# VHH binders against Trans-3-hydroxy-L-proline dehydratase (lhpH), part 26

Target 1, 355 residues: Trans-3-hydroxy-L-proline dehydratase (lhpH), of Colwellia psychrerythraea (q485s0)
Amino acid sequence: MTKNIAQAAVKFEQWQPKIEQESYLTINSLECHTGGEPLRIITSGFPVLKGNTILAKANDCKQNYDQLRRALMFEPRGHADMYGAIITDAERDDSHFGAVFIHNEGYSSMCGHAVIALTKTAVESGVVARTGDVTQVVIDVPCGQIYAMAYSHNNVVKHVSFQCVPSFVYAKDQQVEVDGIGMVQFDIAYGGAFYAYVQASSLGLSLVPEQQEKLIAYGRKIKQAIIPQFEINHPTTAELSFLYGVIFIDDSPNQDVHSRNVCIFADGELDRSPTGSGVSGRIALHHAKQQIVLNETITIESILASSFSVRAIETVCFAGFDAVIPEVTGDAYVCGKGQWFINAEDPLKYGFLLR
Short names: E, the ipSAE of ESMFold2; O, the ipSAE of OpenDDE; V2, 0.75 times the mean of E and O plus 0.25 times the DockQ between their complexes.

## First folded at step 8 (VHH; framework vhh_6qgx_2)

Design h5 (from g5 with Y104L; at its last look DockQ between E and O 0.64; V2 from the best seeds 0.00; counts 0 for: pae E 2.2 > 2)
Fold by OpenDDE, look of step 8:
Structure h5 (fold): chain B 355 residues (1-355), chain A 124 residues (1-124)
Amino acid sequence: as target 1 above (355 residues)
Amino acid sequence: QVQLVESGGGLVQAGGSLRLSCAASGFTFSNYAMAWFRRAPGKEREFVAAISRTGGSTYYTDSVKGRFTISRDHAKNTVSLQMNSLRPEDTAVYYCAIKYGWGLDSTPDQYDYWGQGTRVTVSA
């Protein structure tokens, strides 16, 4: 007797592990994206991370629970380009909450797309009480404290702006020889993470989806070539002293947009968004080169033509560097909810990546 | 914030019984194994008993085997320690602790969070 499919559907939806018969972990998430870049907000079920700082918490995760990162970021629960945030207690008293960022390689110091999504969802969920059409959200992230503003209409957040950490140029007009590619010219700037900025045209690259594999390959190679040849030292925080990614820059097919960039980070992740930290470092770079002025807003689009607006709102001296405070604006969307089960008996319980 | 609140301690005569309880909050209860430790005067903290996330497995220190029973209630987010046939040497402050994930361990370093403890005194 064929059971009523509607009844079957309900049963499937109601499926739960048998706690007495199976040993499983349950982790819940809110699934978002900013400009196409995914953000899995891990809401419950994850270990309570130890430490007084976000960096310490990230380290605790790295040292003790990295298998869970993999389980949640890698296949089959995620994919090679997954990005996640573990919400935590705030580090600072004047922050609402904290976040540890995770991806396919490990842990991130800063992610603007995540900040936008976290801010939106924090306000819409009531984690942060609304103060009208504009609500401030303060989030502790590995690179520091981020101030964000949620702009709402009819109780829906329509866009988010955040002020990034002091962003500065670290190195100009550098070059590195990359096997199979040749001499690559690049600048290094910091916007919550260190990026090498490369003109895509100089390497015959096009910032289009059709060349995603080539972009990833080149980005990875360039990153790997730079790392051993160029020492990066954050002036105040040793944990941030590394090259996070490579950002390819080019003109946009849209004349109304300042430019397009594609960030390759972690272990070959391609950011679907313009990369919040990336555009932060970029605006510092443009400012330093006198290509933009303070409070001048430019729009940068991603490989998907999703866009962030960015401007430098202030100049500051940061630990000996001429820096700017970037303001980045974008929008995020909630695209789902997740309940994830990790079965102790599953040989693939901690995930895998096929490239 | 993780909260572990022990209760049920007190004074009892040798041969008597006590039931300790630990109320847990601030974390996903079912994802954690739970354990009882104790610290006697002048001694180091020692393992007493542990129970797996599902309650399907338990582990006891040798000195309490057959006398103590650890259990958990998922509906109430509690772990309990039934202590029977108490002995003077069982006198200690008893602590509840939690460990994320699978497997039981008797090493304190493997546990993430601790309660404030409840005092158990067994008179001769």
Scores: ipSAE 0.637, ipTM 0.858, lowest interface PAE 0.9, mean pLDDT 94
Fold by ESMFold2, look of step 8:
Structure h5 (fold): chain B 355 residues (1-355), chain A 124 residues (1-124)
Amino acid sequence: as target 1 above (355 residues)
Amino acid sequence: QVQLVESGGGLVQAGGSLRLSCAASGFTFSNYAMAWFRRAPGKEREFVAAISRTGGSTYYTDSVKGRFTISRDHAKNTVSLQMNSLRPEDTAVYYCAIKYGWGLDSTPDQYDYWGQGTRVTVSA
C-alpha cells in the first residue's frame, strides 16, 4: 500500500551515483548569465587539454573531446543557445588563467559576455585577489590576451570593463537580394568577429522577444545570402575570415539608451546580450560615420533590455584600416552551480538538439 | 598542470617487497583511470597494472598477477602498487600514467600524462 514519504524532497537530494557504478563521469560548473546570455563555466571534471596556447587547447578539445562539448552544451544538460567556458592554465606568464569557449556550433575565439562573467566570478571566487575597488583580471583566450577590470562597491563587483581588439568598418552600403525577404542593405564591421549590420525597421522587423522566431529566420537567410557573394578577409588572421552573424539595429523604446542590437549568430542562436563584439563593431561604424567622438559612451540594449555601454577610447591604424579600440562595460550574475553526470550506458549521453 | 610523482622505488632482494606510490595533482582524480607501466633497459614500456577511475575494476599483466596489487585512494589522490615476491625480471623504471574516462587500457598510447618514473632494482 502506497503511503506518503516523510521528507521525500530531502531524500531525493541525497541521491549520488552508486559507489559500485563505474558508468558516471561528473563535471562541475558555475552557471552565469551576462545580460541574459548564458555562460556555463566548467570548473572541474573536464579533461586537461593539451597545448601551449589556448587555441591549441581548443583544437585538442575539438579533436579529442568534442563529445564532451556536446554533452555540456546540448540537451538535456544544456540547450540550443548554451554557451560555455572551459577554464585552463594560462598560456602566458603574465595572465591569470585561460579559457576555451564552447557553444552549439563548436568553438569561439572571443566572447565578450563570457569575459564579463569570467572577470566578475574570478574576483568573487578569489581566483584573482582583490586589489581595492578596481581589480585587473587578465585572461588568455584563443584570439589573445584580454585585460579586464572588475569594479567593486562594498566588496561586490558591480560592473566589468574590458578593452576589445582593434575594431573597424570592413564595407559600407552593401546590398544583397535575399530569397523570401527582398533587397537587404547592410554594413560589415569587425569588433572581434565580422558582422553584417542591418536596420531592422527597413525589413519591417521589431526588436522584441515576440519576434524572436522571425529575427532568427531572417538572420539565417541574410547570412546565407551574403556568404557566397562577399569575400571576407581578416587582414592578419586567416582563421577569422568569415561572417559570424547578422546584427539587427533599431531605435530603443527606452529614452535613456542610445539604441538596440540583436545578433543572430552561430547556427541560429539569438544573443540575449547586446553582443560585446557586436557593439565593438557598432562603435567603429559610428566613429567612422562621425556620429560619435572618442571617449563618448553610448548604451546599447539587447532584445531583453539588458545593456552594455561602449566607447571608442583610441584610434589606431590596423593593417590599413582606420580602427578604434573599444571599451565594453557590462555586468553578469551567477544563477546556479551545476553538477552534471554523464553515464556511459546512456544512449543519449552526448546530447541532442531539438529547436 | 598535471603532476604525477612516483616514489617508493629502490633496491630489494629477490622474493622481497616494495610499495610504489604515485601522488597526483592538477586534474580531477576521480575522472581518470590510472595505470603502472615499466621499462627495463633497452626495452619498450610494458603494461603492469591498471585501475578504473572509481577503483572498482583492476587489470594486471600475466607476469605480475597474484604478486602485485594496484589500489587508489581518493582522499589522498594517490595510486599505489604493492609489489610482492619480486623477481630479477621485475627490474625496471616504473611509471604512473592516467587516462580520462571509462575503461581500462593496457596500451601506452591510450594514456594522456605520465610521471617521471621510479627505479626498482631486484637483486638475485
Scores: ipSAE 0.530, ipTM 0.847, lowest interface PAE 2.1, mean pLDDT 92
ESMFold2 (binder alone), look of step 8: mean pLDDT 85; pTM 0.864

Design h6 (from g5 with T28D Q110R; at its last look DockQ between E and O 0.01; V2 from the best seeds 0.00; counts 0 for: pae O 12.0 > 2, placed apart)
Fold by OpenDDE, look of step 8:
Structure h6 (fold): chain B 355 residues (1-355), chain A 124 residues (1-124)
Amino acid sequence: as target 1 above (355 residues)
Amino acid sequence: QVQLVESGGGLVQAGGSLRLSCAASGFDFSNYAMAWFRRAPGKEREFVAAISRTGGSTYYTDSVKGRFTISRDHAKNTVSLQMNSLRPEDTAVYYCAIKYGWGYDSTPDRYDYWGQGTRVTVSA
């Protein structure tokens, strides 16, 4: 028999579940990354989430469909550092759509890398009609309504900027004793999520890939140490009243860049991007410390040397806090499309994590 | 009633400067992004510049970058367009427009209210 590999390849590609013989759930996704941080946009096949708010929808997912989160985020369909977005109806009438964010531990209140990718793909796919060089995209996320702008050239989105929620310093010059590490100095700021900001150098950490395991370990330990000792209360939204992650800060090896971030969040996820919500909280912190002025743009790199630009564009009073409105700028890329099958008979159908 | 009144237009020689102003009334100025559009004779309305509701973000069409500056005065409820190094191709009726929300857009259909326009003529 003459082997025709091309024909065989097509047959493999055309494989479909035998839905008459086996019970399958099929979920489709658009695979993206922002600065290396993945975003799996779940486009179809996921159950319709119930609730009138994004937070309610997230809770519905948590209560009723968390196994699907796991199936999509965990191995073998994902990995320990996977991040996803379930697109939903908008919460607000003046928003285009909503998004529930998911990761290895559960659910996120805000992620800038996701907003950037969602904005880009929404415009390029036609979900949001392109309106010239600048197209506004309004997305409801757990922390609120996000206004983003897609900047296009020749019908391609070249970069995205979004205005984050009022970002503010929650606590300055705090310290916690961490077993095996010692006394850790940190600040807490909010940029859609609460982060503890730590100077990496103070702990002998370097923000390089070679130290990723140490960074994750330290980040997890610090986070766990802070949580029981420091009460975090969002002034308007109880659901946001928790420490989301730890962000290590240091100088960048690139002299032209302001600094470098490494965010450890969820259950030990390392953000491959500078972390949009993280840099939002960070710019509030720098502003409060008079280290930057309004409209001053700084570039922050990730562990991969991917970068976001961030600036505070306005000062506002937010529920008694001095806050700023951050504008974060970055770019995303589509790296694939996914069709995922969950066989009811598969003992590993809801995924697993090995580290 | 929402009112937008443009002023500052006129005849100017190439290389000259004009400052357009848009006075806004009848609404909460702080809740609106603002933009300038222009329509040249025989052409469609085109985006010129925009400014966010806070004034912290601005955007310009490529042809006016480096020459035009958009600004807003919250105290006076005005938006201005400083136009320098004017060219004959800048000849148009300039319109002020407002858009509810934080951000701006370059598409006219996204804006909620418009002024009557002010004519700018740049002679060669």
Scores: ipSAE 0.006, ipTM 0.244, lowest interface PAE 12.0, mean pLDDT 92
Fold by ESMFold2, look of step 8:
Structure h6 (fold): chain B 355 residues (1-355), chain A 124 residues (1-124)
Amino acid sequence: as target 1 above (355 residues)
Amino acid sequence: QVQLVESGGGLVQAGGSLRLSCAASGFDFSNYAMAWFRRAPGKEREFVAAISRTGGSTYYTDSVKGRFTISRDHAKNTVSLQMNSLRPEDTAVYYCAIKYGWGYDSTPDRYDYWGQGTRVTVSA
């Protein structure tokens, strides 16, 4: 070994697979979080996904490359609550780029925390050229076209707002018997994905980090009880016809905000953020219940007390539903860059979850 | 959008040489193997040669070994096929193709993207 640890550390830093080591694949990422929820933005090395729509690209990934999703989401490269975005070519001529969202169970139709991180990093990296203090970023996602605005101060993006797709109430005042819990009352709403909204206090739950295990367990059980008993049909796109998650709601201990959301989604992931598509569906519920008016902003916090702001900016009729267009506001932070190696000889190359 | 553009085809007499080139653009090709296939009139596409994603391994169909050499330029994302000692049976449209992941495959259906082809005609 060398006598100088700084020189040894440089040699570790410079390690790369040798050209003769044909067994390595290399995938690169930009590591972010929005309100505590991770986003691994996959920037290079992933296969080019086929399809003329973002949904088709997600299906191509599911059919042909799902093992790569696992390799990047599961341990040791990720964890049980990891979230990612594969950047793609745009579906529409007037969009800047597309994104396929991945997680431990598979794929999602919408991810507000990802839109916030993607928008900020697209402007700060120069993928989208700045147009002044406010720069528009247009992203194609599985549920549609997302219009986002990056708000800058001194050339630093300080927050991001985005307009979600038409968001609507699907079903109100439903109930289901859940083994081990009892009768659970819920509403179903769409804000880019379908969620069941459940009052946490009605089940003796508190929206605090100390109850994360119970929240996950209850969310899983409630989701599994709803799925076989309630048909979820997206009015225009059959591939979006599924219950994505359960959102527990309650008052917040912080009197400066409206409330808390805790979303259990995918295969037992707990969203560290307030869940952008979740607050979008929630504002549709509040508007339909006449609890808010257009352009009235409310702030909803996560289990970590990070927050999004949301408002309904207009009403629309969407395939027979009385819908609103939500606007969600939040911020994100870059916390790392990754270079990930997947070795064909590694018996654990496609990852694992222990929890 | 993925683009593969072949060049270098043409008419050559038996015993002559040609060099084909394929320029790949539109995304990062670092994890792709690159290959040449050919299609003679009235026949199916036939594997000719492949080069691994790192460039560390090359593969050839038996009929071209020793006469054809595949090479790859990682910085330019190009693949080339040097064809020497050409024979009339080498007459075909030559296609560049890429495949994600480890290794190579001699089966055309396993390749993800294809060029439009460049014609090679070898006269007797």
Scores: ipSAE 0.520, ipTM 0.835, lowest interface PAE 2.2, mean pLDDT 92
ESMFold2 (binder alone), look of step 8: mean pLDDT 84; pTM 0.864

Design h7 (from g5 with A50V; at its last look DockQ between E and O 0.68; V2 from the best seeds 0.00; counts 0 for: pae E 2.4 > 2)
Fold by ESMFold2, look of step 8:
Structure h7 (fold): chain B 355 residues (1-355), chain A 124 residues (1-124)
Amino acid sequence: as target 1 above (355 residues)
Amino acid sequence: QVQLVESGGGLVQAGGSLRLSCAASGFTFSNYAMAWFRRAPGKEREFVAVISRTGGSTYYTDSVKGRFTISRDHAKNTVSLQMNSLRPEDTAVYYCAIKYGWGYDSTPDQYDYWGQGTRVTVSA
């Protein structure tokens, strides 16, 4: 036997579990990102979830298959910031398909970056047949039914738009004293979640990757200072009555866009995308301040210089608030296809996180 | 949606043979173990046989060992039960069932989805 194996790479490529190796389960995926935020679309191999609604299917996964969520979201198959979608049958006759959203901390009811990736890939894969240069994709998610539009040129989807929930200003020109920072000025707005919006330059912050630790630290401190001093009440849904995060705003070094924002959400997570609900709240703020008119589109960058565009398409009265309906537009990229093996004999088969 | 469609049931005399088939669709066939259960009138579902995800392992209830053979065909997405030397006590509605993941079990609660059943009647 020689030390230099002819066509060694080809032989490695041919590896697969043998029929006699009953310890392997195989799960397949389409790997995407939207503005840098990952989406693992699970295409086959996952158990068929029970339930007549997407919410019930998500609960079935939580109750009966949560270890499989961990196996696909955590290391080594995923990572600390991984995000996924399990494709299901639609719950409604007038929807194309359903999706259950999973991530490292559990399950979500809605996610804008996921809607963008799912819409593009549904059209490009033929799940939804093209109806011209613009194709509507209708997705059932745990919180309801989502209408999205895929815009194509020459059989390639170039961007995706979808309409968000009524978005509104909750409070303007607020301030709070924050230990270690000083007096912080902010506005509160809702675009699917409540955020405090803060001018980064007022705190000596720059919206660049090398300041990510400082941005996270400041975002956490500001959030914790606001919570005890300001009551957040969602007008129709008590479970949404909380401050989700802090969004830092500044001008962009890119002269072709409106601005940049960086969202620090949950417990110190930094969104790689411009944050769909965040830009929705921003457009509500800009409209309320008479800085834009209906159907005027602005482009907002993330910390990675990826962008979403947003406009207010309609004004509505939402439970006593002067709200707008935002339309968010973005793009996604397929960056891989995955075939993932989970081996029953592997003591780490359900994954781990070290960070 | 998961579909399991049993076929091959009917009337047969004691000592005869019958082959049941279960056509499967709507799920990743190779990630599920497949089993046959049966229910006689007025009784609970009884385990008959199971075949592992890959087909490498089979297990039978004692009363059918040596008479029944379970098999699966990954190309056709089917599981079959060859029933030989049939006895009147084999009379029942036979159900195909599937279980996700590793291992197998003889209890009905471990099975995720079930077919509608096919009736087998064995006359003396």
Scores: ipSAE 0.503, ipTM 0.833, lowest interface PAE 2.4, mean pLDDT 91
Fold by OpenDDE, look of step 8:
Order: sequence, then structure tokens, then C-alpha cells
Structure h7 (fold): chain B 355 residues (1-355), chain A 124 residues (1-124)
Amino acid sequence: as target 1 above (355 residues)
Amino acid sequence: QVQLVESGGGLVQAGGSLRLSCAASGFTFSNYAMAWFRRAPGKEREFVAVISRTGGSTYYTDSVKGRFTISRDHAKNTVSLQMNSLRPEDTAVYYCAIKYGWGYDSTPDQYDYWGQGTRVTVSA
């Protein structure tokens, strides 16, 4: 057989399902990461979600198409720590587009890493027209409207800053008994999602990759212990009234950065980034404790030493809470493109998780 | 935004024929089953016909079997309904509708989006 491997390669690349012979769904995505945290931007092939708000659309997905979430987030198409965004029509007239966020457990209210990646790719793809070296992108997400700025050089976005929703401290100096761990001290703050903030050192944890399993285990246990013991109510939006995750805080080995975060969220996902919503809530917490001043920028790094910069740019009263408007800055990268096939006859078509 | 635009309706004599068309946009055409429904004056919306995502399967309400044929064109993102041997009882507004995923259903609540409809009048 005079077979040319190069020709074979092309044929493999051009493979398509047999539409006449097989029943399949086709979904496309743009694959990104922010600080190592993945973002699968679902671009086409997904059901057009119903509802006038992003939350409604998320609910539509949850109620009617959650199997597709699993198909795209879980193995073999994804992994246990996958994160995704379904792009949608904007909720507000002055927004460019909307996004529903998905992960291994379900749906999230806000992720800054996603906003950064969406903003970058929206500008670079032409979804949002460039306005010079700085381009504003406005995105509707479950927690509200996000204003982002893409900073470009030579038509390449180099970094993104976004203003987060009013962020505030919900509870300070709380404690919960956790089986196998002991008494855990924590604060709760909101930055698009509610997080319990815990000092890692108080529990003998180190925010290093070598302790990722322990961090996940502790984060999950702490989260599950807090939920039944502490009622969380968002002052304006009931759908946001839940503990999203646990963020462990510690000093950084890098003296040039303020600190290090590790966020455990969903069903044991470890954020590879500093967590945009997390650092938003955190800056509110630091401000409330008078540890930072308005417009003071601090750098927070992740378990991978990827970093966000964050500052409070304004103080506001939000539904009775003293809040701040955080500005978060980071960078994202496109790391691939995906075309996903879901075969009706595949017994594993909706994915699985082996953690 | 999902767009479903029906055309081809009109006045026709009993025994005549019409071909309805629905032009689809704003979604991945091949991921949706497409159906025709109709609403006669004073009646509820009723199922007429459905074609699967691939076009490999069709289903019709009993009253139109043998007379109506549903088809789809993936290249043009259209679904059509050839209506032959039309009867006065076929008089209705005909709607195009879409359903994501595998399979199809005859109940309206299983369909996600609808066109504006096209009126078909069959005179005696």
C-alpha cells in the first residue's frame, strides 16, 4: 500500500460523523485558560436557551439541557475541573453579549477568569469592534452586568481589566466545627459569589500543588459544614443565595505579591487562577478590615503562581451593605478549538467523572 | 436570535396543493428536529408533521397521512410541507417549530421556538 502518512493525517483531521447513518449532535467551542483555569467557550451547536435574563437562561439549561453540560464538562470531552461558558444574547441593551457559566457541579454566578477570557476573545475575534488600544466589553453574567476593558498592543489583547459587581462582607469572624478537621474560622464575602475565606495556616495547609488533594478535601468538607449551619441570603437576588466555595488564603513565597489564594468550589474543583470573584470578595473584606485603602492595588497569586491584580475603585452602599467596586486585572490565552460530537448510541454520551 | 419564517400559504380550492416553507436561522439547523403545527379557527393548535434532525424519519398526524410530505434541506436551512389533496378541514394557520436533540414529539410543549405562521385557506 502506497500510503502517505501525511495524506492519512489530513483524512483523520477531516473526519466527520455520517449524518445519514448516525444520529449525533455537534457542538463547537473555543478553548481558553486564564492563569491556568480552563474556559471552554461554547460557541455554537448548543440549544438556544430560553429566558429574558442570564439567570433564566441558566435555569433553562439546568432544567432541560443539563446532560449537555455534563457531556461537555465531564470526561471524556472534559475533566473534573473543567469550566465552561455558553454565550448568549445580552440581557441588557447596553451589553454586548451574555454568558452562562457551567462547571462540574452545575452553574456559577460569576467567574473573573471567564470574563477575562471572554473579553479577550471577543475583541480579538471581532465580536466586539476595536476602539483602538483600549476596547470596552460589556458582558451580562448571572450576577449582573460586567464592564471590562481590553488593552491591546499590535491588535493583540495583552491584558483585561473588569469591574466586578458590588462586593461586600457578609459575615466576619465565624466558626464551624468540621469533622476530621476541627474548628474552622472563616469570613464570608461576596464578589459575584459568596465565599468562605479561611487562613490556610490555621489548618496546617500549604497552598502548593503537592497538597492539592488535601486542599480539595478540606475545602469540600468546610463548604459542606458551613452550608447547613449558616444561612446566606443575597439582598436582591435569591438565586445567588448560597455558598459557592471556600478560599484558602496564605502568604506567597513571592515577596512581591500580596498573598496567595486557592479556591475550592463546585464539587471539589480547584481554581487554577486566583479566582476573579474570589479576589473581588477578598478586596471587600480587606477594605472593611482597613487593611487596604481605596485604589490600592494588590496582587494575588494562585496555586500555580498565576496572578490577578485587584483594587477597590469605589465605595458604594448596596442594599444596606457597605460595598466596594472591585477592579480585577489579568490575562488569558487561547489554547485550542473544539468540535464535539455526541453520538446518540454512545452509552457514555453524557460523560462521567472518575475523581 | 432564532428565526423561523413560514411562507407558501394562501387560498386554494379543495383538491388543490400548496407547498409551505420555513426558513430557519440563528441556531445549528442539524441539531434540531423540525415540525409543522396548525391552528384552525376556534380550535387548539395541533400537530401536523415532524422530521428528524437528519431527515431520516418523519411522522404525520393521521388526517394528513398520504397527503402531506415533510422534508428538510440542510444546505438551505429550510423545512417544507408539501400539501396535496387539500380539504376544507385543512384550513388553518400553519406554524413551523423546532426541537433540539434526538427524537421528536407531537405535543407543542416539546418544541422550543415557533414561527409567526402562514395562513392556508381551502375553499370547498
Scores: ipSAE 0.712, ipTM 0.889, lowest interface PAE 0.8, mean pLDDT 94
ESMFold2 (binder alone), look of step 8: mean pLDDT 84; pTM 0.865

Design h8 (from g5 with T28D T54S; at its last look DockQ between E and O 0.89; V2 from the best seeds 0.00; counts 0 for: pae E 2.3 > 2)
Fold by ESMFold2, look of step 8:
Structure h8 (fold): chain B 355 residues (1-355), chain A 124 residues (1-124)
Amino acid sequence: as target 1 above (355 residues)
Amino acid sequence: QVQLVESGGGLVQAGGSLRLSCAASGFDFSNYAMAWFRRAPGKEREFVAAISRSGGSTYYTDSVKGRFTISRDHAKNTVSLQMNSLRPEDTAVYYCAIKYGWGYDSTPDQYDYWGQGTRVTVSA
C-alpha cells in the first residue's frame, strides 16, 4: 500500500515475528556508556546461568552459551569494542544482584565502567530501592563483592562511587622483548583483573585518539609477549589467573589532573573510559611506591578526557600481599534500549568481526 | 532461582484422565521450549511431549499421540499436559523440563532445568 511517510514508519515499527515462525530468539537490553565505554545490559531473554558463584555462572556461559555472547557482542548487533553485562541472581545473601561481564575475547573478572552504569541504572529502575539521596548497591562480580554508592539529586543519579576488591602489586620492574617494538618495561598489578602497566612515552606513544590504532597494535603485541613468559597466579582463585590487558600511562595535557590511562584489553578493545579496575590496580601501585597516602584522591583521564577519581581508603593483607581497598568515582548515561533478534535461519546469527 | 513445580498427579483407573500442570517462576520463559518427561520405576526418563517457546508447535512421543495434549499459558507461566485414555503403562513420575533456544529435543540431557516430579499411577 502507498501512504505518507508517517503511516509507513508506523508499519515498520509494528513488525514482529509471526507466531508460526519459531526461528527467532528475542533478547532485550538497556544501552549505556560510562565515559564513552559502552555497556549493553542484558535485561531479558538470556539463559539462566547455572552455578553457585558468579565465576561458575560465567563458566556456564562460556561452556554452553558462548555463541550468544558472540551474537550480542559482535557485528551486526554489536561491534569490536562492545561490552556487556548479564544480570544474574546474587551469589551472596547480602548482595542485591550479580553480573557476568562479556566482551569480544570472552569474559572478564571486573569492569569498573560496568559497575558505574549498573549501579546508576539499578537505582533509577527500582531494582534497588532508594534510601535517600545516597543509596548503596551491592553487586556480586567474578572477582568478588562490590559495594557501590549512588549519589542522587532530584531522583537523578549524578555520580557513582564503588569500592573495588583488595588491589595489590603483583610484580614490579619486569621487562619483555616484543617483536617489532623492542624491550618493554612493565609492572603487573591487580585491581579486580591483572594488568601490565607501561609508560607510554618510553615507547614513543601518545595517549590521544589519533594514535588509537597504534595503541591497540602495541597493546596486543605486548600482552601476547608477556603471556608465555610470565605466570599469572591469583592467590585464592585459579580462574582469575590471567593477564586481562595492558594499560599505557602518561601525563595528561590537563595539568589539573593526575594522569591519563589507556587500557587495551580483551582481544584488542580500547577502553573509552579510564578503566575502573585499571585505576584500582594503579592506586595500589602508587600507594606501594609511597606516591599517594590513604584517602588522597587523584583524577585520571581516559583517551576521550572523560575521568574517574580514585583513592585508596584502607590497607589490608590479602593472601600475603600488601593490598589496598580502592574507591573509584564516575558517572554513566543511558543512551538507548535494544530488542535483538537471533534467527536460527540466519547464516550470520552468531556474529562476526571485520576490524 | 528457577522453580518448576508439577501438580495434578494421582491414582486413576485405566481409561481415565488427569491434567498435569507445571508452574514456572523465577525466570523469563520467552526463549524456552517446555517439555514433559516420565520415569517408570527402574527405568530412565523418557520423552512424552514438548511445546515450542511461542506455543506454535507441539511434539509427542508415538505412544501418547492422540491421547495427550500439551499446552502453554504465557499469562500464568504454566505448561499443562492433558492425559486422556490412560493406560497402566503410563504409570510413572512425570517431570516438566525446559530447554533454552530453538526447537525441542527428546533427549533428557538437552534440558536445562527440571521440576521435582509428580507421580501418576494408572490402575487396571
Scores: ipSAE 0.463, ipTM 0.802, lowest interface PAE 2.3, mean pLDDT 91
Fold by OpenDDE, look of step 8:
Structure h8 (fold): chain B 355 residues (1-355), chain A 124 residues (1-124)
Amino acid sequence: as target 1 above (355 residues)
Amino acid sequence: QVQLVESGGGLVQAGGSLRLSCAASGFDFSNYAMAWFRRAPGKEREFVAAISRSGGSTYYTDSVKGRFTISRDHAKNTVSLQMNSLRPEDTAVYYCAIKYGWGYDSTPDQYDYWGQGTRVTVSA
């Protein structure tokens, strides 16, 4: 071969499936992360999902295209801790667009890190027209309508704040016996998803990367123990009536922040971010316990020391529950672009998980 | 929102020709095959023709082979059906449909979205 490496590189980069063979599906994405938690924004090539609501669209994906979820979330295109968003038409007329959230187990009702990333990229890409240094973005997600604000400087979004759905305490001072762990004390709160909140220290856990496997194991076990023992019913939306994850809480090594938490969700995914919906539920919990006051901002950091700020900006009655409206603030980064090919002849075309 | 809009239907004499067109909009259709179906009075919807995502492959029901030609314009997201040598038995409402994935199918339930249809009447 007379080709130099530079020429070869270009050719490799320009590789495309042979369209005439029609053996490939092509799906494109924008790759982001919020506080280290990945978000694969699926932009084109994915099936048009059916239904008039985001939940219906999610269900359509689940019923008819779940193999594509796996193809995009699992190895080799993703990994066990991948998270994705499928952009859709808005459910509501006053929303800019919608999003279906996907992960290693299936579908999520809400994800704050995703909202932050979607908001940032929507404004920076021009999907949502800028209205100055502050731009409102309204996104329909499975749990409802989310109002977000993008704060920009020199046409770059520097941070995003979003108001979450009414968040409330569902159960307080509960306990469950978990095999191999013992009696676990927990609270359940809703912030777009239901979480069991557990004090890490009570179980001898440390919220550090070195204990990630133990955290995942404990989180999974606790979640599985709670599910059959505790019925969760969302007061208005049956589809949201399940325990989404377990959040371990502890003090932060950083005395300047309120606390640290680690969320274990789906099938053993560890959120690299503080978990937007998680901190939303937390602020409701803290408010209910009179540990914080309205409009008091606290900072919660993740296992990676990435942080969200959160405050309750309003108290509301939501379907019989005393609730708060959380405002969550964070920042996201675009870390790449993806073009993904699914070959019909590939025996692993729909992905795999070894974890 | 996905929209499929058919056009080109009408009244034509036996032996005549029509060209149907379907315009798809609202989403990326790069991974969709397109097809024409038809429903004659008193009959069930039947497959007429399909074209692959790339346009490189086509399939026809036997009764229209040699007479009908399906084609696709990727830039415009349109599919067309040139109908020649029309017969009275070709009288039907013709529907455009799209199918996500590999290949096309002759079964209606395999298609994801449908147009409202355009009426073709062939007089004896």
Scores: ipSAE 0.665, ipTM 0.875, lowest interface PAE 0.8, mean pLDDT 94
ESMFold2 (binder alone), look of step 8: mean pLDDT 84; pTM 0.859

